# Ledger of designs, part 302: VH-VL binders against q0atu2

Target 1, 119 residues: q0atu2
Amino acid sequence: MLDKKARIRTSREYRNVFEKGKRLSGRFLIIYYVENALDNNRFGFITNKKIGMAVIRNRIKRQLRAIVREYQGQVKNKHDIVLVARAGIGKSSFEGMEKDYIAIMKKAGLFARNANKID
Below, E stands for the ipSAE of ESMFold2; O stands for the ipSAE of OpenDDE; V2 stands for 0.75 times the mean of E and O plus 0.25 times the DockQ between their complexes.

## First folded at step 14 (VH-VL)

Design ve7 (framework fv_recibokibart; at its last look DockQ between E and O 0.84; V2 from the best seeds 0.86)
Fold by OpenDDE, look of step 14:
Structure ve7 (fold): chain C 119 residues (1-119), chain A 121 residues (1-121), chain B 108 residues (1-108)
Amino acid sequence: as target 1 above (119 residues)
Amino acid sequence: QVQLVQSGAEVKKPGASVKVSCKASGYEFTDYYMHWAKQAPGQGLEWIGEINPDWGDTNYNQKFQGRVTMTRDTSISTAYMELSRLRSDDTAVYYCARAKYYWSFDAFDIWGQGTLVTVSS
Amino acid sequence: QIVLTQSPGTLSLSPGERATLSCRASQSVSSKYLYWYQQKPGQAPRLWIYEASSRATGIPDRFSGSGSGTDFTLTISRLEPEDFATYYCQQYESSPYTFGQGTKLEIK
């Protein structure tokens, strides 16, 4: 799991991202992102009942954490980023989800220039 | 009907622990942060902490850090607050309350009925 | 932490009168994050005003919230018997999400 300091933990922090952040939509994910005043990135996640039953939601949560963790070191610093799972994500493969994440993050310009795992 | 139902009154000795439950119904449990507040007899409200029921992340008031633990069981839409090393000034009514944290924002729009915890030797 | 100070501590008025409750913050609070609650004896608090000036569902229009920065006010234009209770302001600007100490509105 992500380090504690790398997670958006409070409701107020989530609210800040949604109120002040930029929004980009992918096939399976929507991201909200905003600069923070820290020296590290923080990630939040929204998974609601629209994506499927509890078993599906738990799987999606696990997969989202894995994806974010895998590419964490390649994301530009000083950002709060919230991932919102879209309804169709329950039928996606892990690779499809990962591809969507990469595409959205690239579109947002959130990957570092020297990132090696995004091509 | 949207409601939060808390567990019954507790009587504890100093040094003991108490665990209060808050069962949610009528809404999606994971769509709201669950907050807890303390109200000593004849006193005002004090915020204890919050938990994200979907992911389990917690944020505690520093005043209670080290003694409070918030958890949840999503399968039964229930949040828990455990307070350890109880002392007399922990005697209070404890409330759970929900707060929306995405898309629409609000503070504590639904409250539990409260749980009286009495700490006495 | 942000400290909210309410005044007066107790307000004694009669039905039909105007009530003005003050909430002062130790630092600036956005109106988006200022809330008021009503509480009657033996009951849980109820959301009354959200975002400083918006009435919660079912709240009569005799209640109004105003203010910005560090000074916020809850006004009751014409008191009804059911309005006598304790009112708390609360900030959601930053953690911990503190409450004021409350203003008890009692019947004179």
Scores: ipSAE 0.911, ipTM 0.955, lowest interface PAE 0.5, mean pLDDT 95
Fold by ESMFold2, look of step 14:
Structure ve7 (fold): chain C 119 residues (1-119), chain A 121 residues (1-121), chain B 108 residues (1-108)
Amino acid sequence: as target 1 above (119 residues)
Amino acid sequence: QVQLVQSGAEVKKPGASVKVSCKASGYEFTDYYMHWAKQAPGQGLEWIGEINPDWGDTNYNQKFQGRVTMTRDTSISTAYMELSRLRSDDTAVYYCARAKYYWSFDAFDIWGQGTLVTVSS
Amino acid sequence: QIVLTQSPGTLSLSPGERATLSCRASQSVSSKYLYWYQQKPGQAPRLWIYEASSRATGIPDRFSGSGSGTDFTLTISRLEPEDFATYYCQQYESSPYTFGQGTKLEIK
């Protein structure tokens, strides 16, 4: 779903986002984000077993990947962004997660100038 | 109790491959990166690489790039490290160790017991 | 890559003496990402000091860690027989997460 270049791959990179990044919370997601020294964005995910059973976890993971992929071209470059799934996300609809993602990313100012048109 | 249990000792010929397993218990497997380290007889510790247990992303020490593959199976809370094209200097004890990558401290607080791999002609 | 150089390679002392183990980094390391491990023959390493100066659970207070930037030390104020082992420093500042080559603390 996401190119390997667009993924946070190391544990230290995750820690950097949590240590130095800004935090914004939505209904189903929390994002942590920080500017990186690259020319591209990198996305990370934290989806623990508090979300639900394995079937539900796998569904959430597929849906989060799809949402990030759909909007990745609209995200300002040079950011490391970690999405943390909140307890209760397992009962969210795809549309609910998508709306939450859009709202958080917009509030963070992470969408490019034209991205403010996203509904 | 929190525990990492590794597979047993292996004897291999040069050019072969070895796959070491590391089974986690007593904690949430997906909350911790799994790391692997090498210790040759009478030598110090050398970091090999790490794997994100939930999403599978890996990061390898350049020294081992191209010969090492790390995988995991979350359904049985087990991480694996495979080393190919074995040489005599790969004879070592191989350890797995966990590290939290968000919240709490992130040192290697739990280690497996080690797996001796012997490469002999 | 950050190289950690430990000194001395071997430290021979008697019980009751003070031990000082040094770890020098080739580049600055945040104290938060400098760790020490103890290892005895035939055993896995054990976390001893985390964040340069904090003792891991159950570690006696005779052990203390200090330092910042590129210079770190592990001090044992009064050696006990069980303290004779090899000690490794490790940095988690940047990948690859390197270890020092170790200091073997042995009985004189």
Scores: ipSAE 0.821, ipTM 0.914, lowest interface PAE 0.8, mean pLDDT 91
ESMFold2 (binder alone), look of step 14: mean pLDDT 92; pTM 0.943

Design ve8 (framework fv_recibokibart; at its last look DockQ between E and O 0.90; V2 from the best seeds 0.85)
Fold by ESMFold2, look of step 14:
Structure ve8 (fold): chain C 119 residues (1-119), chain A 121 residues (1-121), chain B 108 residues (1-108)
Amino acid sequence: as target 1 above (119 residues)
Amino acid sequence: QVQLVQSGAEVKKPGASVKVSCKASGYEFTDYYMHWAKQAPGQGLEWIGEINPDWGDTNYNQKFQGRVTMTRDTSISTAYMELSRLRSDDTAVYYCARAKYYWGLDAFDIWGQGTLVTVSS
Amino acid sequence: QIVLTQSPGTLSLSPGERATLSCRASQSVSSKYLYWYQQKPGQAPRLWIYDASSRATGIPDRFSGSGSGTDFTLTISRLEPEDFATYYCQQYESSPYTFGQGTKLEIK
């Protein structure tokens, strides 16, 4: 789904975000984010068994990738961002997750100044 | 109780491929990256690469790029390393080892028992 | 990539003696990301020291790790027969996550 260069690929990169990054919590998601030394953004995801059974986990993974892909062009560059799915995310709708993501990203100041209005 | 159990020894000819498995038990497989390392007879350890257990993203040592493929099957908590176009200097014991990639200890705290791969003419 | 050079390559000592094993990095490594492993013949490596100076669970207090930047040491204050093995340092600062070539600690 996401281009390989827009993904956090290594364990060390994940550790860096958790150790150096800022944390913001929403209803269904937590984000950790830190500036990177690249010209682009990278996204990582934590979706463990706490979310639910395999069918639910796979749905959440698909939906999160879709949401991140939809808005990635509006995200300020040079950031590594990890999305952590909270235990209750399995009961959320796609629209609920999307609104939560937009709210957290706005609060973090991660959308570019010239981004379109987000609602 | 936490353990990594690897597949048995393999004997291969130059030019062949080998696929080593590493089955995890006693912990949540998707909480830990799986790493692989090579140890040739009488030699030290060489890191081969790593795989994200949940999303499948990989990162390989440049020395193995193009010849190594790491995969996993989360339904059976098993990671795989395939090495292709085998050479005599690929004769080694291959280890898997786990590392937590978010909270907790991020060193290689649990290792598999090793898989001897012998490449002979 | 970060090269770790261990010295000496082989260290021959008697039980009861003090051992000092050196690991030098080609670039600075955060102490958080410097680890030590013990390996005996026919066995997998075992995590021994993490974060440069913290002992893994069950590791005797005669083992201590120290150092920062490019220079790290593993010290065994009083060697026991079971301590004779090969010791590897590893950096987890940046990929590839390299190991040192090892120091074989053998009985004299």
Scores: ipSAE 0.746, ipTM 0.894, lowest interface PAE 1.3, mean pLDDT 91
Fold by OpenDDE, look of step 14:
Structure ve8 (fold): chain C 119 residues (1-119), chain A 121 residues (1-121), chain B 108 residues (1-108)
Amino acid sequence: as target 1 above (119 residues)
Amino acid sequence: QVQLVQSGAEVKKPGASVKVSCKASGYEFTDYYMHWAKQAPGQGLEWIGEINPDWGDTNYNQKFQGRVTMTRDTSISTAYMELSRLRSDDTAVYYCARAKYYWGLDAFDIWGQGTLVTVSS
Amino acid sequence: QIVLTQSPGTLSLSPGERATLSCRASQSVSSKYLYWYQQKPGQAPRLWIYDASSRATGIPDRFSGSGSGTDFTLTISRLEPEDFATYYCQQYESSPYTFGQGTKLEIK
């Protein structure tokens, strides 16, 4: 589980990311990201009903948290990042989801220079 | 019809706890933050806190920090607010209200009918 | 926290008159995050104005919101009997999302 400190927790924080952030779309994920005034990154997640039934959504939520946690230390600091799950994500494999995450984060230039798990 | 229906009035002794429920219907429960507000008799509105029904993340007013716990059961689209160590000044009507947090109106556009909590010895 | 101060506390007017309600913030609030609610006795609050100047669904055009920075105003051009209620402003600029103490609009 992501530390509370590493999570977007308030509705206002989410709104800030959507209003001021940049948007990039991957195959299974859309990310919104914006620089924050903190020393750490915060992650938010949107998993609405379009991605599937409750069982599917719960699985996707667990997988997204796992992916974000795995690569958390390799992301440039001082960013709020919201991951929006796309409709097709419910049919994706974990590896496919992970690959999509890496690709979209690379495209956004959000990985640190010394990142070594993204090659 | 979009609506929030709260549990009935409560009478509690000082030091006790109360748990108020708020059941949502007519919309996707997890697409809106659920907020709670307090209104003492004849007084104004006071914001207590908010919860993300999808992930369970909470944000509380520091005034209530340590005594308030917000939870939710997504299977029945119901949010809960528990207030512990009750005092006489906790006597009030408590409201739940929804607010969109992405691609929508952040204002409290739908409110529950309110739940009266009376704390008396 | 941002403190919202409404004035006057009570406003006594007659139907047909113009009402002006003030909401002052202790620090700057974006218009996007300033809201007004109407509440009648025994009822829950109802969203009335959002984004400082946008009327909620079903709100008549005699109501108007204006202002920016630290000063916001709710105006009722010609009061109707059903307009007499308590009005609260609220800010969503930062947590905690505070309310003003309210202005009670009562019939003279």
Scores: ipSAE 0.918, ipTM 0.958, lowest interface PAE 0.5, mean pLDDT 95
ESMFold2 (binder alone), look of step 14: mean pLDDT 93; pTM 0.953

Design ve9 (framework fv_recibokibart; at its last read DockQ between E and O 0.89; V2 from the best seeds 0.88)
Fold by ESMFold2-Fast, scan of step 17:
Structure ve9 (fold): chain C 119 residues (1-119), chain A 121 residues (1-121), chain B 108 residues (1-108)
Amino acid sequence: as target 1 above (119 residues)
Amino acid sequence: QVQLVQSGAEVKKPGASVKVSCKASGYTFTDYYMHWAKQAPGQGLEWIGEINPDWGDDNYNQKFQGRVTMTRDTSISTAYMELSRLRSDDTAVYYCARAKYYWGFSAFDIWGQGTLVTVSS
Amino acid sequence: QIVLTQSPGTLSLSPGERATLSCRASQSVSSKYLYWYQQKPGQAPRLWIYDASSRATGIPDRFSGSGSGTDFTLTISRLEPEDFATYYCQQYESSPYTFGQGTKLEIK
């Protein structure tokens, strides 16, 4: 799980990201992102029931948290980033979601070119 | 219809804990933050905190921080607020209310009917 | 935290009169994050105005909200008996999301 400091916890901060942020779509994920005034990055997530049953949604949630945590050290500067799960993510593999995340983060200019796993 | 239905009135002794429930129906539970507010007898409204019902992320008014815990159970579309170490000035009606936090943002547009918590010896 | 101060605390008027309720914020609040609620005794609050000036569904057009920055107003052009209630403003600009202390609109 991500450190509390690295999570968007309030509804107001979600609204800020959606109102002011830029949008970029991948195969399984959409990201909305905006620069923040903090010393760190914060991540939020939108996953809804249309993704699938609780078992599938809980798996997707765990895998998304793991992916974001593994690559958090490669994310540039001070950003609030919201990941929105698209239709079809429930059918994806862990590797498929990871690849999509890396691709969209690189395209957004939020990642360094090397996307090595961070310990 | 969209509605929030809260658990019934409670009478507690000082130092006890109380857990109030708020059951949602008629909408997608995880699309709206659930907020809680306090209203002491004859007084105005005071915001206690909020919880993301999908991911469980919570945030509290510092006045209640350390004594309040918000949780939810998505399988039954129910949110909970637990207040511990109760004092006489915790006697109040407690309300849950929803607020949409992405596309189509809303204020507290739907409220529960309120739960009276009385703290007395 | 942003403090919202409502004035007057109690407003005594007769049906047919115009009511003007004020809400002043200690810091600037975007109009998009200023809301008004109506509450009658024994009932939950009801959303009345959102985004400082937009009427919630079903709210009569005699109600209007206005203002920006730190000064916001709720106006009722011609009071009806059912309008006598307590009105609260609320800000969603920053956590904690605070309410004003309320203005009680009572029959003179």
Scores: ipSAE 0.783, ipTM 0.888, lowest interface PAE 0.7, mean pLDDT 90
Fold by ESMFold2, last read:
Parts: C-alpha cells; structure tokens; sequence
Structure ve9 (fold): chain C 119 residues (1-119), chain A 121 residues (1-121), chain B 108 residues (1-108)
C-alpha cells in the first residue's frame, strides 16, 4: 500500500485486531476485522513463509496490495482489517484472490452487495 | 537455536550517523516484529521503535522521531536501525529484540547481544 | 504514553530473604501486556515474566508475578546468589512500549 495512513503500523494494533476482531475465512484468505476510532480504514497483511518461496510470496504480496487498493473506496470506514494469506494461496490466480476477497468482505458486511452490480 | 546477532561497536563523531544491524537466525523472520531499545551508561532501557519485518511498516517512539530510521532485508533476515545527527547523549548500548505480532505471547523473548555506540566530541 | 514507575530504585537484601519489587503504571495495563526482564551488568535483558504472572521458559518457581490494573509486583520467595540483578517491567498495552526505570536488587 502506498498510503501510510491506510496501513496498520504497530504490532499492538495487529494484536488488537486478533484479540477483539471477528474472523471470516475464504478459500485463499482469512480476514480479521474490528471497528477502530479513526475516520479511515487500516489494512494489515500476514504473508508468512509457509505460502511459498520468495518469488511466490512477493507475487502474492503485490497482488494483495493491488486488490486492497482497488476496492478500498468500497469498504465501510472505521475498520482495522488484517488479511491472512492461507497456505494454498500460491496456486491462486489474481482473479481467484480478487473474487475471494470480495466474497469474504461482503459476508463480513464490509462491502455493500450493490457495489458489484454497478461495476 | 534462535538468536539475534548485532553488528560490532562503533565510535562516531557528533553530527554523524550510525547504522546498527541485527541478524536473525533459527526462526521465521516474518513472524516477529523487530524492536530496538537504548540503554545509556548506568541507565535503564528506553524503547526506540519497531518494524514489521515482512511489510516494512515502522513505528517510532516520538522522542526519536525524525532521527531514527528502521529498515530490514528479508533475504538475509536482517533488521537495521540508523540514528542520524548523533550527539553525546546518544552514547549507549543499542539492543534489538523480537516480539510476535499474531497468536502466541508478545513479550521480547529474544534479544541481541547489544551494540555499543560511542559519540565523542 | 504510559509511565511505569518501579520501586524501590535499589533493594539491598541477603540470600535467603524474600524480595518484593513494585511496578506502578500511570494508566491501566492489561495483565496480558505487562512483562518483566532481568538484566545483569554487561548482558542483554532476558525475559523473566510475561502476561504479568507467567514465568518464561526455565525461570525458577521462586519467582512469581502478580497484580493487575496499575499495580504489579515481582516476588522472589527465597533469594539465591544468581538473582542479584536489575529488574525492569515493560508495558505493551500501547505504543510507545515503555519500560520502568528498573529496580537494582543488590546483595547486602
């Protein structure tokens, strides 16, 4: 992500999301999310070494960043959201990750369902 | 075994910069934030800041904001702390320490051996 | 920021005695986010107690941590020669993750 304001910066903030947040799993991603006291959203990522070798991990990181950037304007404000990449994500396509992200964000009530009809 | 090995002692003049390295081994580098702390001679520990090892996000104690920069190189599992515009009261031992930022406990369970930085006029 | 005040600054005791080290926080700290470290001269700090009361791996059971809210205590039931060191508390409740100024436990 390009904007520091939209990123979870501290270890304690990650802990807060895991401690107090809600969890929802998709095929390739798990999200943890909690309301914050800010006027904006913040995004964090967990892309541990188990996803694959460096080339694969770097590709996944780029793609997740791009997906979050693309849809950030459709996310209800005042949330801290951590995306956890599941072990099988290395075999996914960009489109597959994108669909998974949209689906789980909608299930969480963070995306308006009507947003997909307008695109 | 899990360890953090820091770069060697440095002697610097006022106004210079110093960059301390902290090389991790024996664990998954991206699972733990890297923290840095200062201990001036005869004094206690002071937290300087932290860096996300995977994504690079940093967070600094306001006291050091503007003079400290934390970076990392995941390909060699190494974190760095650079302190600029050095002055005599920056003379201290600087430690790196790890803390997990998702599941598990979050205390600083492993520390580097410390790096003495001496700033002499 | 949360200020941690440790008392006493120096505690002079003999082996075999009971030691009580205090850490007071300026704001409430969840017990899960209060830690204790031991440091001897020339060495890095070592994690001693985490989550206010849980001993780190290999720490003898004569060490116990207690407290909640703003008042935390590290107790050593019967001092051994190797226990003479400086002890620091740290809070991880909010950034900056401050340390107390330390209590030096020295041999009388």
Amino acid sequence: as target 1 above (119 residues)
Amino acid sequence: QVQLVQSGAEVKKPGASVKVSCKASGYTFTDYYMHWAKQAPGQGLEWIGEINPDWGDDNYNQKFQGRVTMTRDTSISTAYMELSRLRSDDTAVYYCARAKYYWGFSAFDIWGQGTLVTVSS
Amino acid sequence: QIVLTQSPGTLSLSPGERATLSCRASQSVSSKYLYWYQQKPGQAPRLWIYDASSRATGIPDRFSGSGSGTDFTLTISRLEPEDFATYYCQQYESSPYTFGQGTKLEIK
Scores: ipSAE 0.839, ipTM 0.921, lowest interface PAE 0.6, mean pLDDT 91
Fold by OpenDDE, last read:
Structure ve9 (fold): chain C 119 residues (1-119), chain A 121 residues (1-121), chain B 108 residues (1-108)
Amino acid sequence: as target 1 above (119 residues)
Amino acid sequence: QVQLVQSGAEVKKPGASVKVSCKASGYTFTDYYMHWAKQAPGQGLEWIGEINPDWGDDNYNQKFQGRVTMTRDTSISTAYMELSRLRSDDTAVYYCARAKYYWGFSAFDIWGQGTLVTVSS
Amino acid sequence: QIVLTQSPGTLSLSPGERATLSCRASQSVSSKYLYWYQQKPGQAPRLWIYDASSRATGIPDRFSGSGSGTDFTLTISRLEPEDFATYYCQQYESSPYTFGQGTKLEIK
C-alpha cells in the first residue's frame, strides 16, 4: 500500500487536482496531474460504479495501488496525480493496465529521466 | 430518494465513547466524501472531519484529533463517527453530510437528520 | 484556519422586507468554495447557495448570493414567512472547512 504521505486524502486535495490539473486519457485510465508545493508525490484514485461491481472495483483498487507503488520512485517529484479508472478496466489484465499506466505517464512527461522500468 | 439516515439519540457518561452511524441510500456511497458536523445546543455548526468512503482516508479537525475516529462499511453504505473520552461539552447534535469531490460543487448537499448525544454524569 | 464572521448575529425583520446577511472571511476564499445553508429549529441544515451565488435546487429567486475575496452576502429581496431561520456560511477553500457562527433571521 501507498504510505499515508503519498496519498491524496482530502476532498479539497482532489478538487485541486481536477480544477487545476492537466488531463490525459489512456485505454483504461485517465490521469489528472498538477504540481504541488511538497517534496513528495501524492496519488489519488477514482473507482466508480461504471467499472463494475464491488468485487471488480476492489480488484482494480488493489492492482492500481500495486502499479503506482511499483513505479512511484521513478515519477518526477512534486506532483499530485489522480488516476480515474475507465469502464473497460474491469476486463483488463494487470499487464494491460500497467502498460496503459506507463504509456499515459510517459505521455504526460511524469517519469524521471533516469527511469528504468518504463521501456 | 437520496438520503442519509442516522442512528438514534445517545446518552453517555463522561469518559465513555459514542459511535454514530449514517446510512446512505439513493446514490453511490463511494462517489462522495462523508463529512461530520457538530452543533451544540443553541450554537452554530462545527466541522469535525471527512472520510473518503472508497479508500478510507480521513481528515479531522485538529480540535477533535485523538478522540474522533471515522470509518465506513461500503457493503451497507454506512459511515460511522466514534467520539471517545466524552465530556459535557460534547453534548450536541451530530450530523453527517455528503460532498462531491470530483465533479460539480463541493457543498454539503445532503444531510442526515442528526443524532443527539447527551453527556452527563 | 479560515475564520468566517457573519453579521449581524440576529436580524429582526417583517415579511416583505429586504434582508442582507454578511459573511466575512479572515483570508480570501474562492467563490466556488463559499456556501450558504438554511436551518430551522429542530431540523438539519439545508444547502441554500453554492459557488457563492448559485441557488440550490428549489430555492426561490428572491434569494441571491454575491461577493468575492473575503466579503460575501446573502440577500433576500422580499421576506416570506418561511424564510425566517438561521443562515450559515461555510468555506471549502481549505481544511478545516469552517462555518460562520450564523445569522438568525427572526420575525419582528
Scores: ipSAE 0.926, ipTM 0.961, lowest interface PAE 0.5, mean pLDDT 95
ESMFold2, look of step 14: ipSAE 0.828; ipTM 0.919
ESMFold2 (binder alone), look of step 14: mean pLDDT 93; pTM 0.950
OpenDDE, look of step 14: ipSAE 0.901; ipTM 0.952
ESMFold2, fold request of step 16: ipSAE 0.831, 0.830, 0.834; ipTM 0.920, 0.915, 0.920
ESMFold2 (binder alone), fold request of step 16: mean pLDDT 92, 93, 93; pTM 0.946, 0.950, 0.949
OpenDDE, fold request of step 16: ipSAE 0.925, 0.924, 0.926; ipTM 0.961, 0.960, 0.961
ESMFold2, last read: ipSAE 0.817, 0.835; ipTM 0.909, 0.917
ESMFold2 (binder alone), last read: mean pLDDT 93, 93, 93; pTM 0.951, 0.949, 0.950
OpenDDE, last read: ipSAE 0.925, 0.925; ipTM 0.960, 0.961

Design yh1 (framework fv_ivicentamab_arm2; at its last look DockQ between E and O 0.76; V2 from the best seeds 0.83)
Fold by ESMFold2, look of step 14:
Structure yh1 (fold): chain C 119 residues (1-119), chain A 117 residues (1-117), chain B 110 residues (1-110)
Amino acid sequence: as target 1 above (119 residues)
Amino acid sequence: EVQLVESGGGLVQPGGSLRLSCAASGFTVSDNYMNWVRQAPGKGLEWVSIIYRRGSTEYADWAKGRFTISRDNSKNTLYLQMNSLRAEDTAVYYCAREEWEYYFDYWGQGTLVTVSS
Amino acid sequence: AYDMTQSPSTLSASVGDRVTITCQASQSIDSWLAWYQQKPGKAPKLLIHDASSLESGVPSRFKGSGSGTEFTLTISSLQPDDFATYYCQQWDEYSGEAYTFGGGTKVEIK
C-alpha cells in the first residue's frame, strides 16, 4: 500500500488537481496531474459504477494501487496525480493496466530519465 | 541493429495448423511488448495478438481460442501457433515491436500464410 | 469498439503536390495516433508517432497534426519515394481489439 502522506485524501485536494492540473488520456486510464508544494508525490484513484460491479471496481483499484506502488520510485517528486479508470478497464488484465500506466506517465514526462524497465 | 525475421509460413489446408516464428536481434524480446499483425492480400492491416513483458497475452476476438502467442526468451524468439485455419486467415503475418507507447517501431518483412483447398 | 475512418481511400497526385490524408477516431484518443507508410511487398514503416512526432530518418516533408478525434498527415512536396499506401493506427479501449488501423490511403502517380 502507498504511505498515508502519498495519498490524495480530501475533496479539496482532488478538486485542485482537476481544476489546475493537466489531463492525459490513455487506453484504460485518464491521469490528472499538477505540481504540489510538498517534497513528495500524492496519488488518488477514481473508479465509478459504469465500470462494473463493486467486486470488479475493487479489484481494479487494488491493481492500480499495486502498479503505482511498484513504479513510485521512478516518478518525479512534487506532483499530485489522480488516476481515473475508464469504462474499458473492467475487462483489462493487470499487464494491460500496467502498460497503460507506463505509457501515460512517460508521455506526461513524470518518470525519471533513467527509469529501469521491468520484465 | 534491430532486426525481426519471420518464418514458418506456407500453404495449408483449411482446418490445419502452422507455427510462425519471429527471431529477434539487437534487443531483448521480453523487455518489450511484442505483437503480431496481419494483412490479407489487397487489404489493410489487422492486429492479431500481443504478449506483454511479464507474459500476459491479449488476442483479437476472432483469433481467441485458435491462435496462441508465445515466446522463448532463451532463443529471443516470438511465436504464433495458429490452429483451425480458415481461408479468411490467408495473409502476410508480421511480428512487430512496441516499446511502450501504442505504436510499432520495428516490423519484420512478414511471412505468407495461404489457406486453401 | 473504436472505429477509425481514413480518407481518401485513393489519391492521385503528381511529384511536387501537397497532399493531405485524414483519419477520424470515433472517440477521443488524445494524441495516441501513429502513421505508417507501406510500399508493395514491404512491411509498414513507422513515420509519425504521438500524432506529430517524426520518427528518426523520416524526411521533414512529412508532418502529422491533430488531437482528440481528427488527425492529418501532410506531405508538403510529394516525391517519387512517397507513392505508397498510408495507414493510421490507434489503440482501442475495449477488449478484443487492442489496436485498430485506418483502412489505408493509396497515394498513386497521376
Scores: ipSAE 0.803, ipTM 0.910, lowest interface PAE 0.8, mean pLDDT 91
Fold by OpenDDE, look of step 14:
Structure yh1 (fold): chain C 119 residues (1-119), chain A 117 residues (1-117), chain B 110 residues (1-110)
Amino acid sequence: as target 1 above (119 residues)
Amino acid sequence: EVQLVESGGGLVQPGGSLRLSCAASGFTVSDNYMNWVRQAPGKGLEWVSIIYRRGSTEYADWAKGRFTISRDNSKNTLYLQMNSLRAEDTAVYYCAREEWEYYFDYWGQGTLVTVSS
Amino acid sequence: AYDMTQSPSTLSASVGDRVTITCQASQSIDSWLAWYQQKPGKAPKLLIHDASSLESGVPSRFKGSGSGTEFTLTISSLQPDDFATYYCQQWDEYSGEAYTFGGGTKVEIK
């Protein structure tokens, strides 16, 4: 999966993103994003009980990680980004999630200018 | 130049079936999100279905089980198979392109479907 | 399902008038709102996306504003070509309701 250094892991790191970051809501996702002092991006994932049972939440988390990995190389560096899954994501398709991720990241201006996979 | 041209509309009896086509030019259908939107006479717009770039599909709750969205990449054409048609399905059906951000930038001229005995 | 309330349903105005159409969403959609213009017998035409971004070729007299749950389309000075029906459009959080349109606003000659 994501490299250890590409993960938001501590409560303190999450709090920093929520307190200092910007928020943008899509159809299935809410992203919180803030610049970090590193040379790489870090991602966090939140799937709460409103989505459904643990099996569903874990599936969603795996799918979101897959999406993030696929587009990781196209995201502007030096950002901490937390993905919060909305309640409706439980019934969405993988492509629906992917579309939402791309749309939100584009609106947030987090894709690199030379990114061509989504052009 | 981007262009969408719907066809296949016409008169059909209740319970009948009809397949609509949307021929696209100026862009590749399989590289975009394609939608069907309908409009009953004198009424507003109603979303019907979407086909995603990788081929997944989504439908309005009322359309599930009766409508099927598909595409032929070799023909760059979008389709809507409509079965078990009802009088309330009478509408102009539009195909509409969506690139990324949840709005439809190009629409066809629409094709009229009339369901009547 | 998300609700979309568009008002007014009908608006009578004269050439040169300032026209305002409002869409209210039941849930916050940030800036994920589009406006369309439709003339009789024609397909809808995209005017504005992302709440305030004017589509290419659309006259500057059209302005979109708002965020969250309240959105407005304003025509600063109504022209003869502007008499039409206008629709707002958003996404819906839940599958089976991917997109929702407002009920429409018919702008007619006073």
Scores: ipSAE 0.900, ipTM 0.950, lowest interface PAE 0.5, mean pLDDT 95
ESMFold2 (binder alone), look of step 14: mean pLDDT 89; pTM 0.928

